# Miniprotein binders against q53ft3: the designs that were tried, part 86

Target 1, 195 residues: q53ft3
Amino acid sequence: MFGCLVAGRLVQTAAQQVAEDKFVFDLPDYESINHVVVFMLGTIPFPEGMGGSVYFSYPDSNGMPVWQLLGFVTNGKPSAIFKISGLKSGEGSQHPFGAMNIVRTPSVAQIGISVELLDSMAQQTPVGNAAVSSVDSFTQFTQKMLDNFYNFASSFAVSQAQMTPSPSEMFIPANVVLKWYENFQRRLAQNPLFW

## First folded at step 9 (miniprotein)

Design tb53
Fold by ESMFold2-Fast, scan of step 9:
Structure tb53 (fold): chain B 195 residues (1-195), chain A 82 residues (1-82)
Amino acid sequence: as target 1 above (195 residues)
Amino acid sequence: SSDWEEIIRKIEEALRRGDLETAKKLLEELLKEAEKLGNPEVIEYIERYIEFFEKYVELGDEEWAKLFIEFAIRMAEKLSEK
């Protein structure tokens, strides 16, 4: 349902599903990561009234995971960029992953996505320095293009699914969105400053 | 119009030669012709694909740039069929 993108690395589109409503991505060598992108693949929307809370986990000085709320993704905002540099110190936020048996190794961080009610998400406070609120013009333009293309392609897929099984001239396959994200990752690997 | 078909043909020829600068100029001409036909939804799609094209030319990714031009041409052809 989700994808995770880090500059210079292979895009991850196969989250480990650890519960019906919880998904995890592993981030090895997280000390070298400044930003992470979380996005929906456009195949399955959230049920009405639901969205995804995005959490980040890193090993503390004792090697135990510390989970922090980064932000949210929804059907209306299906991608988000988070700055994770500088989050290794401070308090952990409240999180729903405490009872889970998640595989942990040294120097490996995790992104967690919890499917939750929008009303519940509105009451939660993300850590103050995670969400990218203002960036240089290149990053802003890239984010705008990513959001616009994803929403456009996903809108076509939904419209086609709702129509009677008659031929359509404006069908855009869902895999085009995935290929767009794969190309974005490849470009980031060739130019680390693309972000 | 026949001018519409000629612009599309010239874009295809420019792409075949790898002449992205000429393809861009011709695509802008095609957009102006599309605007005269007054379908806002299709025009918006064409504009977005032109923006993506320009971005990927800037990044040096000619294969993706060509793909976005192909999308723009396809949308323009559908507009002319109406």
Scores: ipSAE 0.000, ipTM 0.125, lowest interface PAE 11.3, mean pLDDT 65

Design tb54
Fold by ESMFold2-Fast, scan of step 9:
Structure tb54 (fold): chain B 195 residues (1-195), chain A 82 residues (1-82)
Amino acid sequence: as target 1 above (195 residues)
Amino acid sequence: SSDWEEIIRKIEEALRRGDLETAKKLLEELLKEAEKLGNPEVIELIERYIEFFEKYVELGDEEWAKLFIEFAIRMAEKLSEK
């Protein structure tokens, strides 16, 4: 149902379902990640009155997950861009003498998506400065990239609808998303204004 | 030109070292050489990629910064083909 994109990495579309309403993406080598994009694959909408709360988790010094609310995705806003660099252990100022006896921490973080009622989501407060503003050129570029994907996905969904008896049960194969990402990067390199 | 190829090689070496500041300075030199070839549309695209590169460096996102510098190099290489 969801995709997760990190710059320069293969897009992830195979979320691990950990509960009826909870999905997780693993982020290996997360110390090198500053931004994460979370988006809906476009074909399977949230149930009426529902949306997704997006969380970020990293392992603390004991290997225990520390979850933080980043923001939301909904049928009306099916994509979101988050800055996570400020939320990682070790990104803050270091002590003058360093952590000379600190054991190596795991390098795998997670993005979690919890399907929740829209009314419940309206009462929640995301961590400050995690969401990237719409006036930012980074956000504008990423939004155009996602718009290009949704246009592609919509075209694919229409084609699939003609081949199936029940178009409302359509879905997008992961291979199609990966192919789109590769083609998008290639086209962007040839003509950056094609979108 | 030999100068063009040398600049691109140095940018790639800087990227392998993670030296984004040196890569940016070399990319600006590449842009000055591109200005001499006279293709305003392609030059504008290279400038835009440099702007994105700078923004992503400011955001601390080295992966996207490297991606945009790679795009700028590819555009510049097309200008140098004849």
Scores: ipSAE 0.000, ipTM 0.205, lowest interface PAE 12.4, mean pLDDT 66

Design tb55
Fold by ESMFold2-Fast, scan of step 9:
Parts: C-alpha cells; structure tokens; sequence
Structure tb55 (fold): chain B 195 residues (1-195), chain A 82 residues (1-82)
C-alpha cells in the first residue's frame, strides 16, 4: 500500500506489516539520511474517513524505540517529504563517542505508518522540524513533481476501481510505478537536476 | 504565436492520439530550439526524459512513456518563459 523513498537508495515498496493497521519500513544507517519521502502506491485508497499517520523511530540509549509523529498521508495528500536530519542526526553530539566520530556502529531507524481515523489525526501535532517541503527550490520541485505524477497515476487507478471494468481501458501495472521510482531515485542521486 | 508554442501544441496533440513516435520527433525539434538558448542544464534534463521515454516504450509501458514526454515539455516551457 505504501512506498518509502530515500535519495541515493533503492525505493522500498514492501513494508513489513506488523498489525492489521500498522506498517514499517527499516532505515539502516539513518544518520546518513536527510529526507524521506512516504507515499501511497495508488492501487488501494484508504477507506473513507481514514488516513495514515507517519512516525519516525530511533533506538534510545537502552535500545528501546522512541517514536515521533512526522506527519500524515491521506487520499487527498498521498505523499509527503520529511526531514530526518535534525531529529537525531546533524545535531551536536548525542553522546561523547558520537561527537568524536571514533566509533561508528550501524544504526537502524524505522518509518511507521498507522492507519487511523481522520478525526483522530486532526487532534495530533507533528514534530516541528520534520515536515519540510520548501527548504529549497529543488526539494519543492521534487515534491510537486511527485505529487503530479502520483495524482496522474492514482486518478487513473481510482477511476478504474470505481467504474465498471472495461477492457478498452489500459491499466497501469503497479510494477511499472515501482520501476519508474527506482529509475527516478538512481538518476536523482547522480544528478539532482535531471527532472 | 511562437515556435515554442506551436511545437508544444503538436506534441500534446500527438500524445492525445497515442502517436508516441511523432511526439518524440517533435520533442527532438523542441530540444534543438532549446540548444540555441545555451542552457546545458535544461538540455540535459530534456535528454534524460527522452532516454526514459525510449526505455519505457521498449518495456511496452506507453502511459509511462507519455509521462516522461510531458515532463520534458514542462521543462522546455520553463526555459521559454525566461
């Protein structure tokens, strides 16, 4: 149902389902990540009155997950860009060895998506430094381009799901979307101005 | 009536009727006009979209091929607005 895109990495489209309404993406070496894009694949919309709350999790000093609300995705806003740097990366040392850059162990963070009632989501406030869609012109352009692309693909898919099936209409296979995002990600990593 | 507007309109008409080969040829004409303005970043972006278009035509995914031509047109339009 969901995808997760990080610049310089392959797109993830196979979230681990940990409950009927909860999905997780692993982010290994998350300290090297600046931004994460979370989006709906466009094949299945949320049920009416529901949306997805997007959380970021990192291990604390005891290895326990600490969850922070980053924002939301809905049928009306099916993609969002979040700034991960600044939550626990790029800040002045989290502990002495981190500041000294002496010992580096792999860090695994997670993006969690919880399917929730829209009314419940309206009661919540995301962390203030996570959602950045206009930090620079290229981030803003990338977000708008992804929104436009997703709206094109999802509008077609939703129309087909809502209408009587017609063999005269061409269907857009989900794997084509995945291939496009993978190619887009690779090219973006090589040349951010390619779009 | 500008040369840019005429070429873009013809590309959009070709896309509407599903004539991807004509759309590509017209897009290459648009690229030649863009080259005269000497903006290598925009030219490279248009070339990348043409490359993606060709790959998705080979995959048999015409709707995704059309999308890349639309992105190329949008990039060319921004250049002409300067």
Amino acid sequence: as target 1 above (195 residues)
Amino acid sequence: SSDWEEIIRKIEEALRRGDLETAKKLLEELLKEAEKLGNPEVIEQIERYIEFFEKYVELGDEEWAKLFIEFAIRMAEKLSEK
Scores: ipSAE 0.005, ipTM 0.118, lowest interface PAE 11.8, mean pLDDT 64

Design tb56
Fold by ESMFold2-Fast, scan of step 9:
Structure tb56 (fold): chain B 195 residues (1-195), chain A 82 residues (1-82)
Amino acid sequence: as target 1 above (195 residues)
Amino acid sequence: SSDWEEIIRKIEEALRRGDLETAKKLLEELLKEAEKLGNPEVIERIERFIEFFEKYVELGDEEWAKLFIEFAIRMAEKLSEK
């Protein structure tokens, strides 16, 4: 139902389902990652009244994951961009020896998505400054592209059950991608500043 | 102008051949022509697309690199149309 994008890496569209309402993406070499994009795939919307809470975890000094709330994705806001660089360094500042110049062993972080009631999500407070405020023009453009793609793709009522060999995978037909590209290019030609 | 149209034609031909290095050089020439038209906001966005192109070439993702060149061309074309 979800995708995860990190600049310079293959997009992930096959989240590991760890519970009926919980999905996880692995992020190896997370220390090289500044931003993560989480988005909904166009063909499966949330049920009415529901959305997705987006969490981030990295292993602490004991190797135990600590989950932090980054923000939300909903049918009305189907993609979100998060800055995680500050989060993975913040915990170290609380350790007396955190100021020492020691190199940490590379490890794997995770993005978690929990499908929750919108009422429940409205009462939760994301960790400070994880959501990106459009300061980075690349991040801003990428979000616009993904929002545009999601809206276009979701307009196609195509059953892909017979074309999906794995229950954890979703395939978007190549013709849908081509139609999105043509539509986006046409809009850009009509108004170059529309994004 | 004739120069503007000729540069765009050459970029499109380079893209057809998969010659991304030539396409980038021609796109930089197009940017210099665009700077003469005096729209700094659009010029900055064209510069951003060139940066995105360079990033995706480094990452080996030529399809995204080509896409960003096409976006830059579309923006530049609109500058020449008043």
Scores: ipSAE 0.006, ipTM 0.186, lowest interface PAE 11.0, mean pLDDT 65

Design tb57
Fold by ESMFold2-Fast, scan of step 9:
Structure tb57 (fold): chain B 195 residues (1-195), chain A 82 residues (1-82)
Amino acid sequence: as target 1 above (195 residues)
Amino acid sequence: SSDWEEIIRKIEEALRRGDLETAKKLLEELLKEAEKLGNPEVIERIERWIEFFEKYVELGDEEWAKLFIEFAIRMAEKLSEK
């Protein structure tokens, strides 16, 4: 249903369902993340009158999640780029013992997607202009993600070719991955939001 | 009521079998029970989930169809929980 992309990391396409209408993606090592892209996979649209509210959660100094509304994805706007670096400011400086005493705080943030009625979504206000309208930033993220995916897939294929066949092997020919990568890059160059 | 629990269990069983038509029929029975409780907002929401279910069954999108039934079941559970 949804995907989540961070520059330099493998794309996530399998959200965890935590409620009937709520899905989450984990963002480990979130302190190194400046932007995140949330998008619909494009195979199944929202029904008329429905959309997705996108939230970001990071652990506070006590390890408790702090949820903030970033924006929305809908059939008419199925992808969005969010800047989250500003939302992490002040972490560590709120320790009861100061910066030198570290409480065990998980370094994993989350993107949450809540499937909601559009009339409900229209009454909500996202925090601090987190949405980024820069096409250049989106293209740069997408190119980094594609490069990371291609490098991973190629490395995996080489590793599989170098190893003695194991109990369960599935090969994707490197040529198929390369063709997908080049086609996707070509399409992205013509329409950066073709997703 | 006990009828609510029985209908919900039958819907869950139908969903596990992939029998979406039976699940829809049972959901309509659940709606009739909800009407007896007199909460029009909840009734309207359940009716909307049934409408979405119908549309996505016709489109062959079973995953969305199942999700709409789950929404309806959750609303019904809230009504029966006292």
Scores: ipSAE 0.000, ipTM 0.153, lowest interface PAE 16.8, mean pLDDT 64

Design tb58
Fold by ESMFold2-Fast, scan of step 9:
Structure tb58 (fold): chain B 195 residues (1-195), chain A 82 residues (1-82)
Amino acid sequence: as target 1 above (195 residues)
Amino acid sequence: SSDWEEIIRKIEEALRRGDLETAKKLLEELLKEAEKLGNPEVIERIERLIEFFEKYVELGDEEWAKLFIEFAIRMAEKLSEK
């Protein structure tokens, strides 16, 4: 349902489901990461009235995860860019992952996504440093990359709709996501310097 | 063409040794070859990737700079191998 992108790394499209409403991506060597992009794959939308709260965690001095709210993704805003390079302090309120027993792994951070009611999400306050940076060229490029993915996926949905003259709604086949991922992965494999 | 392959090889070698200025110069040469094929949309995208490369070099983020050049190379390759 979700993807996670870091420059120079293989895109992750298979989050680990740790609860019915909670998903996690591992970020090894996180101290080398400045920005993380979280996006919806378009294969499974959120149910009406729901969205995803996006969290970042790193291991503290005792190896316990410290979770911070970065922001949100919704059906209306299915992608978000977060700056994590300055987030090393985890002081804060209770959060959905706070009670989870996660095994310590030094140098590995995580992105967590909690599926929540939109009304509940509206009461949360993201950390200020996680907002999209002033690096306009990075945000513009990332937006074009995501636009390219969604346009590619949408072109298949249009093709399928054309084969069914009166479709009740548009669906993006799972193989469209696989084709995008395979092409991206093949490109990386053909040139190790890409990542 | 072998000219395209030679330029791409030199760009990849420049990137491997961290010579970003040489990589940019060679990418501009690749862009001139792409212009001869007459695809304005691809040319515009390559030009924009060069702009992003410049920005990330001045910001000191070599990882993103290399990524922009790699995308430009792949776009040029797709254009030539139609």
Scores: ipSAE 0.000, ipTM 0.155, lowest interface PAE 13.1, mean pLDDT 64

Design tb59
Fold by ESMFold2-Fast, scan of step 9:
Structure tb59 (fold): chain B 195 residues (1-195), chain A 82 residues (1-82)
Amino acid sequence: as target 1 above (195 residues)
Amino acid sequence: SSDWEEIIRKIEEALRRGDLETAKKLLEELLKEAEKLGNPEVIERIERYIEFFEKFVELGDEEWAKLFIEFAIRMAEKLSEK
C-alpha cells in the first residue's frame, strides 16, 4: 500500500505488515539519513474517513525503539517528506505501536504507518518540524514525480473500479514504482546533474 | 464494430516484437476509436498513459512502458464491452 524512499537508496515498496492496520519499513544506517519520503502506491486508496499516521523509531542504548509522530498521509495528500536528522537523539512520543516487541539492532531505524480515522489524526501533534521540504533539487524533484505518478495511478484505479464488477482488484503492480526509481537512481549516481 | 479488436491485436503483436513506436501509434488509433464513444474521462486516461509510456521509454525502462500500454488497452476493452 505504501512506499518509502531515501535519497541514494533503493525505494522500498514491500512494507512489513505487523497488524491489520500497521505497516513498517526498516531504515538501516539511519545516522546517514536526513530526509525520508513516505507515499501511497495508488493501487488501493484509504477507506473513506481514514488516513495514515507516520511514525519514526530509532533504537535507544538498549536496542528498544523510541517512537515519534512525524506527520500524516491521506488520499488528498498521498506523499510527504520528513526530516529525521534532528530526531535521532529526541525523546519518545505517544504512539499506537505500544507493547510490540520490536527490538532493533544498532543503526537500524523504522518508519511506521498506522491506519487511523481522520478525526483522530486531526487531534494529534507531530514532533517538532519533522514534516519539512528539502531545498535540494533531488528531494523536490522526487516528491513531485511521486505525487504525479500517484495521482495518475490512483485516478486509473478509481476509474477501473467504477467500471468493473470487482472494484477491489489491484491494477498497478508495486514493482512499477520500484523499477522507475532504480533506473532514476542509477542515472543520478552516474551524473548528479542528470535533471 | 470490431475495428478496436483488430487494433488491440496489432498492439499486442508490436509489444511482442519490442516495437514500442508502432505500439504507440496503434494506441493513438485506439484512442481515436474511444473518442467515438464520447467518454472524455477514458480519453484523458489513455492520453496520460501515452505520456507515461513516453517518459519511461526515455528513461530506458521498456517493461514500465509496456505496462502503461496494457492499461490503456484494458481500459478501452472495458468501454467497448459496455
Scores: ipSAE 0.006, ipTM 0.143, lowest interface PAE 10.6, mean pLDDT 65

Design tb6
Fold by ESMFold2-Fast, scan of step 9:
Structure tb6 (fold): chain B 195 residues (1-195), chain A 82 residues (1-82)
Amino acid sequence: as target 1 above (195 residues)
Amino acid sequence: SSDWEEIIRKIEEALRRGDLETAKKLLEELLKEAEKLGNPEVIERIERYIEFFEKYVELGDEEWAKYFIEFAIRMAEKLSEK
């Protein structure tokens, strides 16, 4: 039902369903992430009177999840961009040697989507600086993110003759990435919120 | 016409007749002009498109090669618009 996109990473379209009304995406190496896009795939709309509350979770020093409400997606607003860099880096907790962990534990954050009544969603307050609210800002961000993904993915391209087969690795043809980039950019130019 | 407009016109003409070698040389000339204006992000992207152009010429895929020249031209046009 939902997708999750981070610039420079493979788009996720298969959320883990953890309850009848709850879906989760894993975000490995989340400390390098500044923005996350959450969107509906358009195949299944929310039932009337319902929408999705979007949460961000990261492990605390004890490995326990800390959940924060980022915002919402609805049938009328099926996509949203969230800035998470300020949430994970510790605004109000920064100092030159603070929050240092010499042993770098694997950092996997999560995006959670809870399907809720619109009335219930209206009672909740998202973290104040998480949402990217301007349509122009959304379009600019999406264009930059598209370019970043294209450049990142293409930086790993090699010819078939240069490839060494590896049973644990998946490869895709570079032309598939390039074709997707062109089609996405064309659609974005026609309607910035097509996804 | 400006030097930028003339180079772009010549690239488009080379593309119309399928002369990819001439188009490449003109693109490299356009990149030289772009470097004088000093926008590193745009220059890096133009260089990337030229690399993809070369790769697809080597693969014999003329349509994709032309595609990347068009993107390089668009980036250069943004630069020349200031």
Scores: ipSAE 0.000, ipTM 0.078, lowest interface PAE 19.7, mean pLDDT 67

Design tb60
Fold by ESMFold2-Fast, scan of step 9:
Structure tb60 (fold): chain B 195 residues (1-195), chain A 82 residues (1-82)
Amino acid sequence: as target 1 above (195 residues)
Amino acid sequence: SSDWEEIIRKIEEALRRGDLETAKKLLEELLKEAEKLGNPEVIERIERYIEFFEKWVELGDEEWAKLFIEFAIRMAEKLSEK
């Protein structure tokens, strides 16, 4: 239902379903990530009156997940760009009694999507400055991004010969990208207030 | 053309060094050569990639910026094949 895109990495379209209404993408080595794009594939729309709340989770100093609401995706706004670099704690801060010989293990963050009623989503407050606002209109920036993503994903699907994608990573089939892109353009044309 | 291939090679080297400003300048040189060949569809696409690059630089995300320069190179390679 959903995709997750990070620059320089394979696009993820195989979210882990952890509950009937909850989906998760893993983000290994998240400390090198500044922005994440979350989008709907266009194959399955949200039911009437529903949308998706997008959360980000990272491990705190005790290894416990800390969830933060980044924003939303809906049938009317099926993609969003989120800045996560500002949400990371002060990594590299040394504890006075910390052992200098402790080997750092890779940090794995998660993007979570919760399918919720639109009325319930309206009551929630995302963390400040996570959703990206462009110098131009956000709609214009997003449309250009999607156009470029479509061309890149299509090129990837054609050029790849023998590669086994990881369970949470795969190349998007050209048909899915094309259908999603066409649906997005159509919605944007029908609702100029989409942004 | 050898000049075309040389410019592409220099862009790739700049990207490997993380020198995004040099990569953009070289890409704009490549775009000027492309305009002389009269392939408006590909030229328009490369111009969009440069716009995306600039937006991501403004957002402070170099990995996304590099990605769009890479897309522009791939489009430029198609021009050199004709």
Scores: ipSAE 0.212, ipTM 0.600, lowest interface PAE 3.6, mean pLDDT 68

Design tb61
Fold by ESMFold2-Fast, scan of step 9:
Structure tb61 (fold): chain B 195 residues (1-195), chain A 82 residues (1-82)
Amino acid sequence: as target 1 above (195 residues)
Amino acid sequence: SSDWEEIIRKIEEALRRGDLETAKKLLEELLKEAEKLGNPEVIERIERYIEFFEKLVELGDEEWAKLFIEFAIRMAEKLSEK
């Protein structure tokens, strides 16, 4: 259901489902990551009254995860940009992943998405320095890029869903994502202001 | 290590410490190496990402400027794998 993008890396569209309502992306060599983008892939919306809480975690010196709440994605706001470069020290946030008792590989961080009630999400406080301002022109550019991808992916997903009447979960093939990326970069190269 | 790979590693190190001036200078060196390989489409793409980076630095948007350098590195890496 979700995608994760880090500048300079291949986009990830296959989250590991670790529980019915919980999804994880691995981020190797996380010390070099400044920003991460989380987005919904296509036409499968959250159920009414539900949304996704987005968490970031890195391994402490004992290999145990330190989880921090970054923010949220919802049907009304299906993508979000987070700055994580300042979050690799200090105490973790309140999080729903505590019961998992996962011991992790050094230098591999994770993005966790927990599907939660909107009322529950409203009671949570994201870490203060994670959310990125949407007022500058490059936040707008990134949003345009994500909108372009979301529309492309949704178009593909609708076509596929029509051929498979009872899909349980929608997944987008990696070649579709690569095709979109190449097309978007070609357009950007022709005119950087096309967005 | 090749000159290409060494330049990329130095750019990443400069970005990690927030040294955008050094990162830009090294990226320009990487662009010169890309020009020697003669792929005009990739070269033009990298040049446009560098232009975006320069505009962002002028505007004081360092967080977003770094994203465009990372995009440029990604394009350069793809050219190197060619």
Scores: ipSAE 0.006, ipTM 0.166, lowest interface PAE 10.7, mean pLDDT 67

Design tb62
Fold by ESMFold2-Fast, scan of step 9:
Structure tb62 (fold): chain B 195 residues (1-195), chain A 82 residues (1-82)
Amino acid sequence: as target 1 above (195 residues)
Amino acid sequence: SSDWEEIIRKIEEALRRGDLETAKKLLEELLKEAEKLGNPEVIERIERYIEFFEKYVELGDEEWAKLFILFAIRMARRLSEK
């Protein structure tokens, strides 16, 4: 029903069902993870009036897991991105998983999904620093992409005096790249979805 | 009551226009009407929806913000249909 994606890793689509209404994904080497995407596979919707509460857990220094509420997925918004870097076990949250986490290995974090009534979900508050909007994540990704492209292109810049003519090569003035970068950044600030 | 249906209709129209500020003000008006009925559980849930709405507006995620307004409307419809 659910999928879990971490950049640079194989997508997981086979959650471990630990109860009738509870699903878990294992995240090995969690210290290298900044963001996690949780999504519905689109084949089976939630029953009317229900959604999924998304939790994150990692082992503390004693190997004891602590669960934190990250946010939600629903039929109306079937995917969400969460920032997990910087989360600490000291940020406690109410969680329905209890002793189910005792089976987990000390080196592995988990994403948990609890299927709940929408009315119950509305009474819960996610940890303050985990929520990431699609607009914010897209803007951050785009800005990093712009910076990387500009730096890459600029690394090939040479003065006219340093140029050796090549019949099959074309050259673009560095100033044209800079103007494109400035224009795109300005447009992105006005409307992140313009492209 | 008819007043509640009218407020809900106005919220839906504001959402269609992408006017989240108007939708929030109307939702707060709906909350005041709900308080007159004396259902503390429902009032508390609508207050939580408004909190989530404000949080996601601050994050720039209008889709999530709209979702929580829809949750509030869902609760209000149940009250008006009793």
Scores: ipSAE 0.000, ipTM 0.180, lowest interface PAE 13.7, mean pLDDT 69

Design tb63
Fold by ESMFold2-Fast, scan of step 9:
Structure tb63 (fold): chain B 195 residues (1-195), chain A 82 residues (1-82)
Amino acid sequence: as target 1 above (195 residues)
Amino acid sequence: SSDWEEIIRKIEEALRRGDLETAKKLLEELLKEAEKLGNPEVIERIEYYIEFFEKYVELGDEEWAKLFIRFAIRLAEKLSEK
């Protein structure tokens, strides 16, 4: 239902379900991550009145998880870009007079998605400035992602149509999606400002 | 209604037991009752959820299958409240 994207990494579309309404994506080596994109796969909408609360968790100096609310995804806004670089630092890294020498173990963070009632979500306060997305930023990123997928799929469909008696019909094998993602990831690595 | 409440209770009980076959059969009974109320868009969405339920059962992802049953129940509840 959900996907998680970090520039230069494999897109994750198989969240670990830890409860009926709770899903987790692992983010290894999270200290190198500045932004995370969370999105709905678009095939199945939430039931009316429901949405997803998006959380970020990192290990503190004692290895205990610290969960922070980043924002939300809903049927009306099915993707969100979050800046996590400011959230993965301890209190010392926010201190203007220098960082404490803090050892953090483990180095794996998590994105959590909790399926909740919209009324409940409306009463929650995300951490400040975690959601980087304006409407324009989401629209631009989503449009570029869709354009890239459409161009890739169309190119493949033309090749397939040349080999079949039904050239007006498009069929997309599962491995084409993987190939599209690999191409998209390569382009993101070459242009770190793509999203 | 009492009929809807009883079917939903039985589905939840089947899900707690991990009895996905019984949960599906009971959900189909809920869908049949929902069809009597005549909301084609909601019915279509419940059918989507059942389709994904079947897919994840075939893949062996029981937790994902359970979620789609719960989504279907939620829509059925909303329909019955109309």
Scores: ipSAE 0.005, ipTM 0.283, lowest interface PAE 12.1, mean pLDDT 66

Design tb64
Fold by ESMFold2-Fast, scan of step 9:
Structure tb64 (fold): chain B 195 residues (1-195), chain A 82 residues (1-82)
Amino acid sequence: as target 1 above (195 residues)
Amino acid sequence: SSDWEEIIRKIEEALRRGDLETAKKLLEELLKEAEKLGNPEVIERIERYIEWFEKYVEEGDEEWAKFFIKFAIRMAEKLSEK
């Protein structure tokens, strides 16, 4: 049902189910992790009125788990990026994993997902700086995607002298693609969410 | 105890072969016995999960259907425990 991604590591798609409504992903060597992406798999939505509360847990100096609410994933927001680098010094808040006695290896953190009613989720307060609209990372990715698309499209460009007449084919001038690309980059730089 | 365990075993077998309608009917039988000893609020929640299970079976959303039937079974099991 869920996936978990850390930059530079293999994506995890097989969460450990620790209760009927609770799933966890292990994050080994968590001191080196700055951001975690949590997302829903496939095209199957949450049932009406339900969503997932996303938690981060690390072992404190005594080996005890400290759980913190990062945010939520819902049908309207099926993926989220969370910054966890600043959370290792914070104390855990009250959470639905409080009754769980999860065995933990030192230096291994966890992402927890609790499937809950939206009404229940609305009463919870995420830690203030966990949810990241990582405009920089998204903008860089989009920039590279635009570059790749333009390079791909232009690799099929032919001069007018190389064209063979064909009534069943449509042609788009390369300069039109370039103009679109430049306009899109300009708009993206002004407002990354314009589209 | 043994009858309760046998019904759960049959539900799990139905789930393994994808027979969600049979699994639901067996769970409804299990829940009816649990109602005699259970908490009314918890029973109402289980009934809601069974309703969501039925909705997702009808819609063809098998992953969510299996999630809710499994969750309902576990809660029904808890209701029957001492």
Scores: ipSAE 0.023, ipTM 0.426, lowest interface PAE 7.9, mean pLDDT 68

